VH-VL binders against a6uvu3. Designs and how they scored, part 29

Target 1, 145 residues: a6uvu3
Amino acid sequence: MDKRITLIGSKIAKTGNEFIYCGVLEECSECRFKKICHDGLIVGKRYRIVSVRSAKHPCIAYGDGVKVIEVEPSNNFTILIESKKALEGLTLSHSDIQCNNILCKYYNLCHSEGMPEKYKIMELHEKIKCPKGNSLIKATVSTIN
Key: E = the ipSAE of ESMFold2; O = the ipSAE of OpenDDE; V2 = 0.75 times the mean of E and O plus 0.25 times the DockQ between their complexes.

## First folded at step 18 (VH-VL; framework fv_felzartamab)

Design v2 (at its last look DockQ between E and O 0.18; V2 from the best seeds 0.00; counts 0 for: pae E 5.3 > 2)
Fold by OpenDDE, look of step 18:
Structure v2 (fold): chain C 145 residues (1-145), chain A 123 residues (1-123), chain B 107 residues (1-107)
Amino acid sequence: as target 1 above (145 residues)
Amino acid sequence: QVQLVESGGGLVQPGGSLRLSCAASGFTFSRYWMNWVRQAPGKGLEWVSGISSSGSYIYYADSVKGRFTISRDNSKNTLYLQMNSLRAEDTAVYYCAKDRDTIFGSYRYFDYWGQGTLVTVSS
Amino acid sequence: DIELTQPPSVSVAPGQTARISCSGDKLGDKYVYWYQQKPGQAPVLVIYQDSKRPSGIPERFSGSNSGNTATLTISGTQAEDEADYYCQAWDSSTAVVFGGGTKLTVL
């Protein structure tokens, strides 16, 4: 996949960890590592750490310093999709489930942040009982570039 | 300069409703998670609810689930807390708190707080 | 679910070192944050990511976190440091969690 180099706080610099990139901080404006940290990432996108380098570097934003990491856009997501679209192997453009019930326990699965624009349905799971009566099914989806 | 200003607090009867607002300025509101934290008189801090930058991720404390609704309008730089079915134990100063950073599972903390707005639930 | 435990009160003489503990299961694996709250005021972040000081926080404030305990240390404690102090952490299951708070009294 499209691997990128960046820096992240030393304590959370672990293979397998995920994060949403939120953009450049004010403290980063004069940082010599600004380019490495930020140029390769997209705001709002979820990334997974695939490797970590051992060396620490000082950072104004992270108290314990930062480590160089290799990341890739998160590959797999668990979400709810409409049953009528639920077909393994099918490629879909992402759209949140149209629902304003933010108190619903499934809300975050219906509105998952950091999703790619397009994904492939890799695995279908159980149907869920939507309080509004929507026909939804849990699915594991994978990023498509 | 970052500024958070809460409003909407007041006296309400048990079972009543109240809507709090938090007006944000001095930072790019739409880039940060926002939170509500409350403090009962003479008691400690209790996290109430959090909402992601876009509003896609929402969290509630168990004590308010099903009764409170957090929302935001990024076009207005405003955070909201709709409180329904209010109880005496909901009496507290409610603070708006800005997340400093967002890294899933690790970086949830509040670098700026509002002055708070008092909610009193009493018959 | 993560739970953070603080002593309800700590007393220290001026100029002495105050230590406020925050205990939780495997807390050392998480980042801990500390807030200072004076009467009638909103909380103020004094330590983030275990040991980092925000701008404007005196150097006498420091933090550590290992094992099951995070510690806020105030060296050379001053009268103005008298306040309530809260530790805070994040958990994916419980979301944001605060300790019960510690009242620091400067004798």
Scores: ipSAE 0.145, ipTM 0.770, lowest interface PAE 3.1, mean pLDDT 91
Fold by ESMFold2, look of step 18:
Structure v2 (fold): chain C 145 residues (1-145), chain A 123 residues (1-123), chain B 107 residues (1-107)
Amino acid sequence: as target 1 above (145 residues)
Amino acid sequence: QVQLVESGGGLVQPGGSLRLSCAASGFTFSRYWMNWVRQAPGKGLEWVSGISSSGSYIYYADSVKGRFTISRDNSKNTLYLQMNSLRAEDTAVYYCAKDRDTIFGSYRYFDYWGQGTLVTVSS
Amino acid sequence: DIELTQPPSVSVAPGQTARISCSGDKLGDKYVYWYQQKPGQAPVLVIYQDSKRPSGIPERFSGSNSGNTATLTISGTQAEDEADYYCQAWDSSTAVVFGGGTKLTVL
């Protein structure tokens, strides 16, 4: 299932807010709530808050305490990447495909303007037939920056 | 006792390259996200890039995407910034900043900063 | 996506209260951090999570954040408080945004 239960700082625990999950803090390594806070979340992935429970709980990482929330994955990019580098879960450094064919129907997928330097491959889709013969596959990726 | 020492700054021509280093000590470097923040002469602070504790997740400001590459070597407690295709507007003091790792990015802040290294891009 | 706006300068007499504002759309929904930078020095964190002081920061420093405005308040301002002050927040949890900075002058 897509949806997850976690805990977030009370001030930003509002329906519609988004965040990047940054991983377990040093202070959380022995926390009795570690599983509920972190289970099922992927480091570097963006989530959107879809519901908030009103009760506030103490947390050393969040000075104003935390609230229980339900989240779902946020927006991702679809891009083309080299098929030989394409493995789900792999983190790659983005490099533009060396191609200046602005008339190509795939141009915007090869030159995704907003793509960060690093990304994690979330899902692989179909290979495409590149007019210049490059071996490319369509992928949904999650931003790291 | 947290110490961050930047090096590698200097004078470079437009289109040139520099590699900055940040030597870290006084904390467990491999547990923390690290950042570069710059400040042009007489101007304010601008965040440049951040990197996760393992190096697997990396973020860049739009102004440097495709030109700068952040990296780290946890065995040497060193953060790097490779700067390519330098422009006059990249002239700044570059600070290495320790992130206080958080579960969620809206709580992240820079609790320790290095002294900075000056990069001057001029013909 | 958020822009943080600070006044370019604030002047106060010694012993008076200085207030430095940081404005942004719905800024009260975010945590705000404040940094002090003295000439030729690196920034130093003085307020985190809107209103909390790190160890070693004098009690005369305080902060608040509500609506569209966060405020750094220095009560009993002293000559050594003369510095540039920057607010900071996160935009969309992947971008770090700083305010333009405020020069505090202690007359």
Scores: ipSAE 0.124, ipTM 0.610, lowest interface PAE 5.3, mean pLDDT 81
ESMFold2 (binder alone), look of step 18: mean pLDDT 90; pTM 0.924

Design v3 (at its last fold request DockQ between E and O 0.35; V2 from the best seeds 0.00; counts 0 for: pae E 2.8 > 2)
Fold by ESMFold2, look of step 18:
Structure v3 (fold): chain C 145 residues (1-145), chain A 121 residues (1-121), chain B 107 residues (1-107)
Amino acid sequence: as target 1 above (145 residues)
Amino acid sequence: QVQLVESGGGLVQPGGSLRLSCAASGFTFSRYWMNWVRQAPGKGLEWVSGISSSGSYTYYADSVKGRFTISRDNSKNTLYLQMNSLRAEDTAVYYCAKDRDIFGYRYFDYWGQGTLVTVSS
Amino acid sequence: DIELTQPPSVSVAPGQTARISCSGDKLGDKYVYWYQQKPGQAPVLVIYQDSKRPSGIPERFSGSNSGNTATLTISGTQAEDEADYYCQAWDSSTAVVFGGGTKLTVL
């Protein structure tokens, strides 16, 4: 549970922005800010910017410079769930929607790869018209574990 | 100096499968995220899939998710795309592209010459 | 999702300045990238992060990005610059969006 401080390109250093940390580039190996930029971040993990310092610093990877940011992990993803089960803040056990219509434009949202066993509903979005008549709503969810 | 060489394209019937390969050299392959980008004849560029440096994280355009699988073998400096349940709209030149951005706001500094996939009866 | 709009074609005489636009909602808040593609060839990165040139790209190539529009500018256009040009940005940190492309004709 460490403080997560890094630097990111000045154009994208905005509170609420999210990114996936992709790792150290070869040209960063000699950078004066290497430890601040990279230590404590896990490759492939999604982070959310929670604060931004206004001062710009030079960076070989970002020509308009970088800003110091504080970040927190984000485990959010988007799925379709049954509307009658959908309440913001509710924790649900994963249950596949019983539909094998691989031609459906929503197929990947109904059968999201890597779904957690349990998840918490963070935000509800629009309802969709399921071709099979299911009452489904698009939701942003977060992993419990 | 960086070189990306795609192979494995060809003619296949709808519903068929192909496996594309991309041999990489001239950079530390295992440090970089890699991508596939395609271009239908006479059309523009379309991002298809990306994979993290270790291979642990994979990303797909909605049009291919569930049908295509991206993978890599860092010991062989090779990127792969397994394409199943192919459709006529998958007909394109498929490019292997090297990702460079630290924070996933991706851009492609090097591209292969591409391999043609034709899906037709 | 952000949509990137480019004119389908631009024509210039040799030695003229060519300007290729790329429009998208709040595009100036994003980094924009430009690729050149000659017939039968792979794309080549010519501008990154709005205005930076990779090694080997002539100084006649420049870029800008503000408001809703990014612009690729080629000064002193040469016959070899005849190509398709694509802008690129993103709609999230894992997704890539390309413009529809612009055919530059040097007559």
Scores: ipSAE 0.443, ipTM 0.730, lowest interface PAE 2.7, mean pLDDT 84
Fold by OpenDDE, fold request of step 23:
Formats: C-alpha cells, structure tokens, sequence
Structure v3 (fold): chain C 145 residues (1-145), chain A 121 residues (1-121), chain B 107 residues (1-107)
C-alpha cells in the first residue's frame, strides 16, 4: 500500500498508533503546513503511523505541536475472539461467536458485521468476562487480502 | 456564534421509533464531524454516534448499533438521529455535539441544550 | 475497553483548590478532555488536550495528564464552579469514552 506523509499531534505521534482523518478545520486555512497535513489523506479513513520524525512544528489545532509522520491505510477492526485462538500475528478465519443474547453489551463485538473471511490478529487486549462463560479476549485484527 | 438546537424528543413506548434533529448555525457545518451524546437521568455522559463531515462515514456505540442511524443534510445544516427499536435504557437527554479534531482524537467543543427522550410503557 | 474512573464527589471550600482525578490505563498517552455540566444545562468544554483552555474559560481551570491519571484543577474555587465534571478520551477501538463524572460541591 502507498504510504503517505502527514502531520499529527506530537503527543500521539507514535509508531503503531492509529487515527481517523477528520478533515480540515477552519483554522487550517492559513496554515503553512496545510498541504502536507491534509492533501494526502481521505476524510473518514483510518491510518496507522509507520514512522515519526522528531522535529516538532507549531499547529493551531494542537497546542503541543505536531510531528511529521508516515502513514498507511489501516484496515483494523476490534472484535472478540476465543481465548484459545488468541495469538498476536496469527491469521484466523472469521466466525461469529455463537450467542443469541442480543442484549449483551458485547454482542456486536462477538458478531461483527462486514468482517472479512480472514484476518490477522494485530493486538490482544483485555480478557472479557462473558456472561455465558465463554473464554473471550478483545483483539485488534486486520483484514487480509 | 456556534449554536446547536436539538428537537424531536418525546415519550415513546418500548419498541417505538423517534427521529431527532439538530439545527446547526454559526460555523461551516459541512466541515465538521457531528455527534450525538446522551445522558440518562441522574447518570453520566455516553457517546452514541458520530458522522463524518460528508456523511460518508458513520460510527455507533455498541449499545445502539443496528437500531440507531445517524445522518446529516449539509444543505440544511441539520444533523439527525433515527432511533428504532427503542428500549427503556435509551431514556436520556440527547445532545448534539460538534466535533473539533483533525486526527480523530475527538472531543466536543460545542453542545446543544439537549432533547429528552423517554422510553416507557 | 478503556475505562475512565472519577471520584463520585469532591468538596472544597471557597477559595481553595479543587482537584478532580480521572484514571485510566495509559491515560497519560492520550489526550484528555474535561467538561463542566451544571444542573439542567448542557456540558461545556473547559479543558482540551490535557491542559488547554478554550476561549472564555477562566484561568483558574487547569489540567494535567501523566501516567494513568488526568487531573482537573480549579484554583481559587468559586461558588459558580459547583457542577458535575466529566473527563473524556478517545479510544481507537471504542471511540469516545467518558468518565463517570464528579460532583464538585463548593461548601
């Protein structure tokens, strides 16, 4: 995938972090960094930071300044998976967790719509206490082409 | 000055539907993401839904996915929230909140006065 | 899910400094935002990006964020500062998250 150059708030300018590009603010209209910040990104798209430059630049929107970053589109989703399948870097075939409790606060994470057939586990998060006793863990997964 | 005015709240029965509106003024509406945040009586704030500036991207809290639909009409500077299959736990004051961020670490710099939705039999 | 924990209530005498904490895992790595809400009113942004004040917010309001805790500080607390205060952050997986809120009472 094509990498893009942009800017981001200095505090959150860390490799591996993700953000959703929200677009140009009114205050950005006169910003000398407007082009590099905005022209390469698509509003609504999620991006992952792959590299960060150390220099800090002033920004009207971010008082602590911004840093130049290299980003790539991110196709990550958050889902619940069975703990026994939970291994970072592992590729899995997607299957919904079998549960009919539509009132469960985790239902959508257990039954994620629009998920691809296969995904790679990128990051494991906390274990989830399933009301039905399933051993589940929250995971960030990335779609695989 | 920025102004957000919610409307459409009211009393509905469980399973019913309601459509909220938020009229925006005082800023370039089409440039900014918009959000709905709700607050149950005597409880805290809960983010409900967000929509991108063009309306192409929508986001929902897990608690409302599949039931609520956020939309906007930029020609009318209006934000909407279609609420279907309403539940008692959806009872809350619903606030329209303006987003202000470039990189998705979102926060709300302006809020409407809110509109009360009561779901009760 | 990221969870933001606030004390349910904080009391302070007029003129004293009020401190409201917001705790969460690695919260110091995130931007934290604070909202003031008075009874029957909509929330008002009082701190953004940990420590920045929007226009119109008194200088007595300040914020900090490090480690696992963000703090809203109100120096020289006034009666009009009595309100509920909510911290808020963004999580890439769960979107916007609010703390449970803190009721600040000015005695």
Amino acid sequence: as target 1 above (145 residues)
Amino acid sequence: QVQLVESGGGLVQPGGSLRLSCAASGFTFSRYWMNWVRQAPGKGLEWVSGISSSGSYTYYADSVKGRFTISRDNSKNTLYLQMNSLRAEDTAVYYCAKDRDIFGYRYFDYWGQGTLVTVSS
Amino acid sequence: DIELTQPPSVSVAPGQTARISCSGDKLGDKYVYWYQQKPGQAPVLVIYQDSKRPSGIPERFSGSNSGNTATLTISGTQAEDEADYYCQAWDSSTAVVFGGGTKLTVL
Scores: ipSAE 0.789, ipTM 0.915, lowest interface PAE 0.6, mean pLDDT 93
ESMFold2 (binder alone), look of step 18: mean pLDDT 91; pTM 0.928
OpenDDE, look of step 18: ipSAE 0.731; ipTM 0.865
ESMFold2, fold request of step 23: ipSAE 0.393, 0.263, 0.307; ipTM 0.701, 0.667, 0.682
ESMFold2 (binder alone), fold request of step 23: mean pLDDT 91, 92, 91; pTM 0.930, 0.933, 0.925
OpenDDE, fold request of step 23: ipSAE 0.776, 0.771; ipTM 0.905, 0.903

Design v4 (at its last look DockQ between E and O 0.59; V2 from the best seeds 0.00; counts 0 for: pae E 4.2 > 2)
Fold by ESMFold2, look of step 18:
Structure v4 (fold): chain C 145 residues (1-145), chain A 121 residues (1-121), chain B 107 residues (1-107)
Amino acid sequence: as target 1 above (145 residues)
Amino acid sequence: QVQLVESGGGLVQPGGSLRLSCAASGFTFSRYWMNWVRQAPGKGLEWVSGISSSGSYIYYANSVKGRFTISRDNSKNTLYLQMNSLRAEDTAVYYCAKDRDIFGYRYFDYWGQGTLVTVSS
Amino acid sequence: DIELTQPPSVSVAPGQTARISCSGDKLGDKYVYWYQQKPGQAPVLVIYQDSKRPSGIPERFSGSNSGNTATLTISGTQAEDEADYYCQAWDSSTAVVFGGGTKLTVL
């Protein structure tokens, strides 16, 4: 019921890929696929691709064509959190890890852009070796309302 | 024809503030994500910030996070960049750029002519 | 995070073919975009989605992307093509990355 059908550029139409829906382009106003591409998607919401049809279709926005995909809202994120705060089921307020090491291989998990103000810890994964010595654990978190 | 016109650049001392504006026309502004991209004199392009069509979703480059604030007024077809705690390294031409993707993997089909910000004392 | 590497300069005689490379780890799995910037002007999109031309871009501009390398090709290069060229991709769904730029000189 929360699955939706849309079309996306052929190169990025891969199961597991996520995207943020940015809305209808002016060029799409007369496109015969407009309803299929855009109905049921919410601007600014993150979606995950759960299935991909292999056939390509023409699209004015994607010159190499598009593929039909099924998507679901992605309200789960993988982030790093402090191990002492990490308890499954706990609700936390989001805060960035205080670290400016942009060369760190974990940087994007510590500074996840687009995170909600509050989140619930759904699942804990492995602890990681932080180069700065922080005690961090990888977690799947879910948005709250 | 799509047109983007930046304004508000100028000379400012380190630690100062400046507010940039970008007036948009020729497209339905409220339906598109918008971005700021900057270019230091003689250097390459650097993405600065992006904002969703409604203003509800906002991204910053790490180099400006906490100092710059992107915003938009869809009733005036205008994009803004509030720049605080300016540093010499922020000296650049600042471009307003229209996002051309419906899925947030940005590329920019139209750019303004830019406005120069010089941070010097 | 992906880093996009371009040669700092390329020189070509008028009428010859210019090729500007853009290298990054598994770049062929991404859409690549190219911008032309003439001195004192704003960037202009010349290639989108690896190989497509926006309306108004001459047919002499073409692009390819496979493996670790995308290439902008200008066939029959003209003096007006002298500019800086930037490739662009993303390193995550929210981060935009530009190459360092290539100065094309038409001698």
Scores: ipSAE 0.256, ipTM 0.661, lowest interface PAE 4.2, mean pLDDT 82
Fold by OpenDDE, look of step 18:
Structure v4 (fold): chain C 145 residues (1-145), chain A 121 residues (1-121), chain B 107 residues (1-107)
Amino acid sequence: as target 1 above (145 residues)
Amino acid sequence: QVQLVESGGGLVQPGGSLRLSCAASGFTFSRYWMNWVRQAPGKGLEWVSGISSSGSYIYYANSVKGRFTISRDNSKNTLYLQMNSLRAEDTAVYYCAKDRDIFGYRYFDYWGQGTLVTVSS
Amino acid sequence: DIELTQPPSVSVAPGQTARISCSGDKLGDKYVYWYQQKPGQAPVLVIYQDSKRPSGIPERFSGSNSGNTATLTISGTQAEDEADYYCQAWDSSTAVVFGGGTKLTVL
């Protein structure tokens, strides 16, 4: 995928971190780094940091400064899947976990928004103790295009 | 100076509907994400919904998903919250909150005075 | 999913230092924000990005964040600082998250 260059707060400028680009701030209008920060990103899109440069630059939005980063659109998601389907390397068609308990702390992982129709299981994590007794496991999945 | 003024709150029966508005001024409204945050009487703050500057991206808390709809009219500098299928637990002061951070690590630098929504039979 | 835990209440004598904690898993890796809310009023941002003060916020307000805990510190606490304080963070899964709030009482 095509990588983009931008700047981000020093504290969160770590490889693997994700962010949603929210757009240009009014105070960025006169910033000399405006072009680097904003031109390559799409408002609302989630990006993953793939590399970080060590140099810090001043920023009006981030008092601790910013670092240059390389990013790419996020294509990985963390979700809960049924344990019986959990196999690293396997491609699945997405389906939400059948549950209507919106008060469950796992609801978002069971009903992840913006999920692709198909994904590949990249990494399996811990099993989740579902309050309703479902056999679930946390997984990192990647979009398949 | 930044101003956010909520309106549309009131008393409504369970299952009813209500539409909140937030009039914004003092900043370039179309450049910022906007949010609704509510607070039940005597309780803490609960984020309800957020909408991107253009309205293309929308997020909801699980507690309101499928029932509430956030929208905005940038030409009118106004944020909206359509609340359907209201429940007693939706009773709260609803605040309009201006988003700040450009990289998703979001916070709210300005809040409205809030508008009270009471859901009761 | 991140949850933010605050003590329900903290008491301090005038002139003393108040400390309000906000705990969450790997919270030190995130930016934490703090809001002050007085009775009948809207919340006011008092700390952003862990330790930064917005314009107009007194210098006695400070913040820190490391490990699993963020802390709002009010040095030389004054009577007018009596309020509810909320911590807040952002999570990629749950979006905006608030702590349960802490009632600060100035004795």
Scores: ipSAE 0.357, ipTM 0.774, lowest interface PAE 1.9, mean pLDDT 91
ESMFold2 (binder alone), look of step 18: mean pLDDT 91; pTM 0.930

Design v5 (at its last look DockQ between E and O 0.51; V2 from the best seeds 0.00; counts 0 for: pae E 3.1 > 2)
Fold by OpenDDE, look of step 18:
Parts: structure tokens; sequence; C-alpha cells
Structure v5 (fold): chain C 145 residues (1-145), chain A 121 residues (1-121), chain B 107 residues (1-107)
């Protein structure tokens, strides 16, 4: 797996916890840990903590300090896929649903950020009534990279 | 000093549309996620929508999905909320709220004074 | 999905200690944030990350979080502290969640 090193608030620095990386704070610009905190993460991407180091470091963002953690992109995602591609156990290359209706309540599921290039369909859920008539199904997928 | 100034609120009929704006200053706007939070008269706070620093990642509350669109123009330091198909239950003061925390455990360290949206026939 | 429950109202005499609770499943494992809102005004962050005070917030405001309950404590409550108080947390599935709010009355 593609593991990265970063820092996170001490309280939530627990193996198995997930977070969404939201980007660099202005206050981080002169921080000596800026590189380790930010360079390896992608804004909007969900990460899972896979290991935690015990040492605490000061942080402007977390008053109780931060701990060094190893993270990997979250393995599980919920997305909409075309029904014709929907088969549990199948490995697919990710592609967003072709739709420009940003007002659709399913838009983020059709255009999910942080998705891996390839995933395995783990579980199929309900069919979705697409306003444009696309045949879509909700699925839990797992990264295979 | 951080300032958030909402505008665009007003009276609109059910089914109508309205576009809210939030002018931001006093911080590097393009570095922070931004949010809309609303409050119906005499009621509590309800998160409405959030948008990432670049605008690439967007969240909506279930209550507004399919009707509201959040966007931003970083060159203008402005946050927007396009509200379509408005309903009576959308009546509220809408607050622009600056995001804090970079690891998803988000909170709002600064709020605007809000703009009132009234949906009534 | 996480839900945050607050008492609808709390009353306290001036100079006494006010305590406002916020309850949720395993809330002690999360960071909790508190906002003060006075009539006709926008919310103001008074506590972040369970117990930290933003600059400008009086020291009489404090916070704690353990088990299933976070608590906002106002020691030596003053008339000016009369307001609505909201707790808030984040959940990976629910996103941002607010409590129902507590009206603090200073008698």
Amino acid sequence: as target 1 above (145 residues)
Amino acid sequence: QVQLVESGGGLVQPGGSLRLSCAASGFTFSRYWMNWVRQAPGKGLEWVSGISSSGSYIYYADSVKGRFTISRDNSKNTLYLQMNSLRAEDTAVYYCAKHRDIFGYRYFDYWGQGTLVTVSS
Amino acid sequence: DIELTQPPSVSVAPGQTARISCSGDKLGDKYVYWYQQKPGQAPVLVIYQDSKRPSGIPERFSGSNSGNTATLTISGTQAEDEADYYCQAWDSSTAVVFGGGTKLTVL
C-alpha cells in the first residue's frame, strides 16, 4: 500500500481512525513540520491511520500537540457505478460518471474525489434513480493499490 | 482581522431562486475550506454546505442536495450559494463560516453576521 | 450517524457556575467545539478541541470531554454570558453536526 507519513492531533491519532485532508493552513507556512505534514497528502482525500508513534510535537493547529502517523488512502469508498459494470468481486478502473449536473444530489457519488485508479467492487447496494436516466447502482468499493 | 460579509438574502416565493454571496477578507481565502450554516427563526444551527479550498471537493446536507450549489471564486475572495427550488423550510439566516482544522475534524473559527432568506407566498 | 443532545435550557445565578452538557455516542473520542450566540448576533467560537479557548475568550469559559459527554463550564457566570450555546462535532459519515442548542439564562 502507498503509505505516507504525516502528523495529526494527539487525541485522534489512533490506528484505524480516518480523516479527510483539508489542506495547508496559513499558519503552517513557517512551521518546521510543514513538509512532513502536507507534502504527501491530497486535499479532499480520505486517509486511514495505520500506525502511530508515541512522541508528541507542538502544533499551532492542535493545542494538545500532534503525533507522527502513517496513513494510507482509505480502502473503502461508496460510489455510484453504471449498472452494467456492477458485479461483486469485479475489479474496475475508475472513471467518473459522465454528467455535468452539479445540482444533482448524487453528483459527489458520481464524481468522488480521492478515488483510486482501480478498485474492487465489494458490495452492491440499491439502484439509483438517476434524473438523467442513467442506470446506476450504489456500491462499496475497495482500493487494490 | 478576519471578516466575512454575507449578502443576497431577501424575500422569495416558494419555488424561486436566490444567490447568496460571502465576501471574505483578513486571511488567505484560497487556503481554507468555506461553509454555509443556516438558522431558521427560533431554531438551532444547521450545516448546509462546505467547499474545499480549490472548490474541487463539495459537501451538502441532505436537506439541500439537488437544490443548492456551493461555489467560490478565489480571485475575488468570495463564496457563493445558489439556492433553487426554495421551500418554506429554507427560511433562515444564512451564515458564511470559515473552516478550521486540516484533518477533517472541522469547526468554524469565524462567522459572518448572516443574511436573511425568507421563503413565503 | 452521530447525534448531539443538549438540554434546551440552563439557568444560573450571577457568580455561580453554569454547566452545559452535550451528549453523543463515543463523543469523548472526538473533538468537540462550542459556540456562543447572543440574540441577533452570529455564533462565536468559545471552545475548540474540547478545552481550548480562542484568543479573546474569557478564562471563565472552559470545556471538557469524556465518555459520551462534553461539558461547557462557565465559572463565575456574568449577565453578559446569557446566550444560546451550541456544541459541534465532526463525523466521517455525517460531516458537521450541531447540538440542538442550550439557552443559558442568568437569573
Scores: ipSAE 0.598, ipTM 0.797, lowest interface PAE 0.9, mean pLDDT 91
Fold by ESMFold2, look of step 18:
Structure v5 (fold): chain C 145 residues (1-145), chain A 121 residues (1-121), chain B 107 residues (1-107)
Amino acid sequence: as target 1 above (145 residues)
Amino acid sequence: QVQLVESGGGLVQPGGSLRLSCAASGFTFSRYWMNWVRQAPGKGLEWVSGISSSGSYIYYADSVKGRFTISRDNSKNTLYLQMNSLRAEDTAVYYCAKHRDIFGYRYFDYWGQGTLVTVSS
Amino acid sequence: DIELTQPPSVSVAPGQTARISCSGDKLGDKYVYWYQQKPGQAPVLVIYQDSKRPSGIPERFSGSNSGNTATLTISGTQAEDEADYYCQAWDSSTAVVFGGGTKLTVL
């Protein structure tokens, strides 16, 4: 339900694309579309494009024009979690996997930057072979906040 | 008159640590994403890390994840790169670069002159 | 992950047109950026969003991007244009990818 309208450069305006909103440019301060482009978005927040309107509009930031898009917040992360706790739809409190192997190919999935305090499991993927023998499954999760 | 001035480069042994700084002026530092880009001698450009305007979102190239830490101090208009567990392949000129785009599809309109990091012996 | 391929070098006579290509899968669906780097200097943005010139970049610099190939074009090439040129795009909203660079020689 938390869909918002904005405008984005015509080449980026594709359903499924994600972006991080970086804020108003100084060039946009007097733009008549400034409110439509920016007022519904939070600086630093990730969004996913869910629909695209075909009409182009002029824009000082995107010289080939912009298109109207609908977006929704994207707080999804890919992490590794213990297989025994992994049920789609379940909400868990974050608990650290105790591993200091910085050179492991899965390190970033076990120690994801921006790891939420609590998360909901959206989708389960494959189990992985942990070098330390942990029983781990790759999951797409979403922050609760 | 955007200015970006890197400092803190030098000679370090493998496994050592080094901290780079980038002093920024001529723009509202707290409103822009900042980045580190490096260039090994005689080689091309490689993006290293980026940090959002508030510092809340941080990204690393796979080659440096877990070893490098980007940070910023908006009250001092300064970007930092803490480099730990340095390897010979980290030898490069490190550039501080300013981000320009509303939607995070980054390109860099201003670059510093760079600071050399040499990792050997 | 997108990979950007550039020829290692391009040579042109003074006054002629130089074309530097940058190839990647479906690159025409992305915005492409070009940087000039002269020896011992930091890179300078010369083309953004495929074809736009920043203030202060001569009109002899132009760009295009369609299909799998973006092209930086320098008309009336001058000795001062001798430099390395890098294309840039992104792999995702957070990842930045550079081409390997092209040395432009003005003979």
Scores: ipSAE 0.357, ipTM 0.697, lowest interface PAE 3.1, mean pLDDT 83
ESMFold2 (binder alone), look of step 18: mean pLDDT 92; pTM 0.924

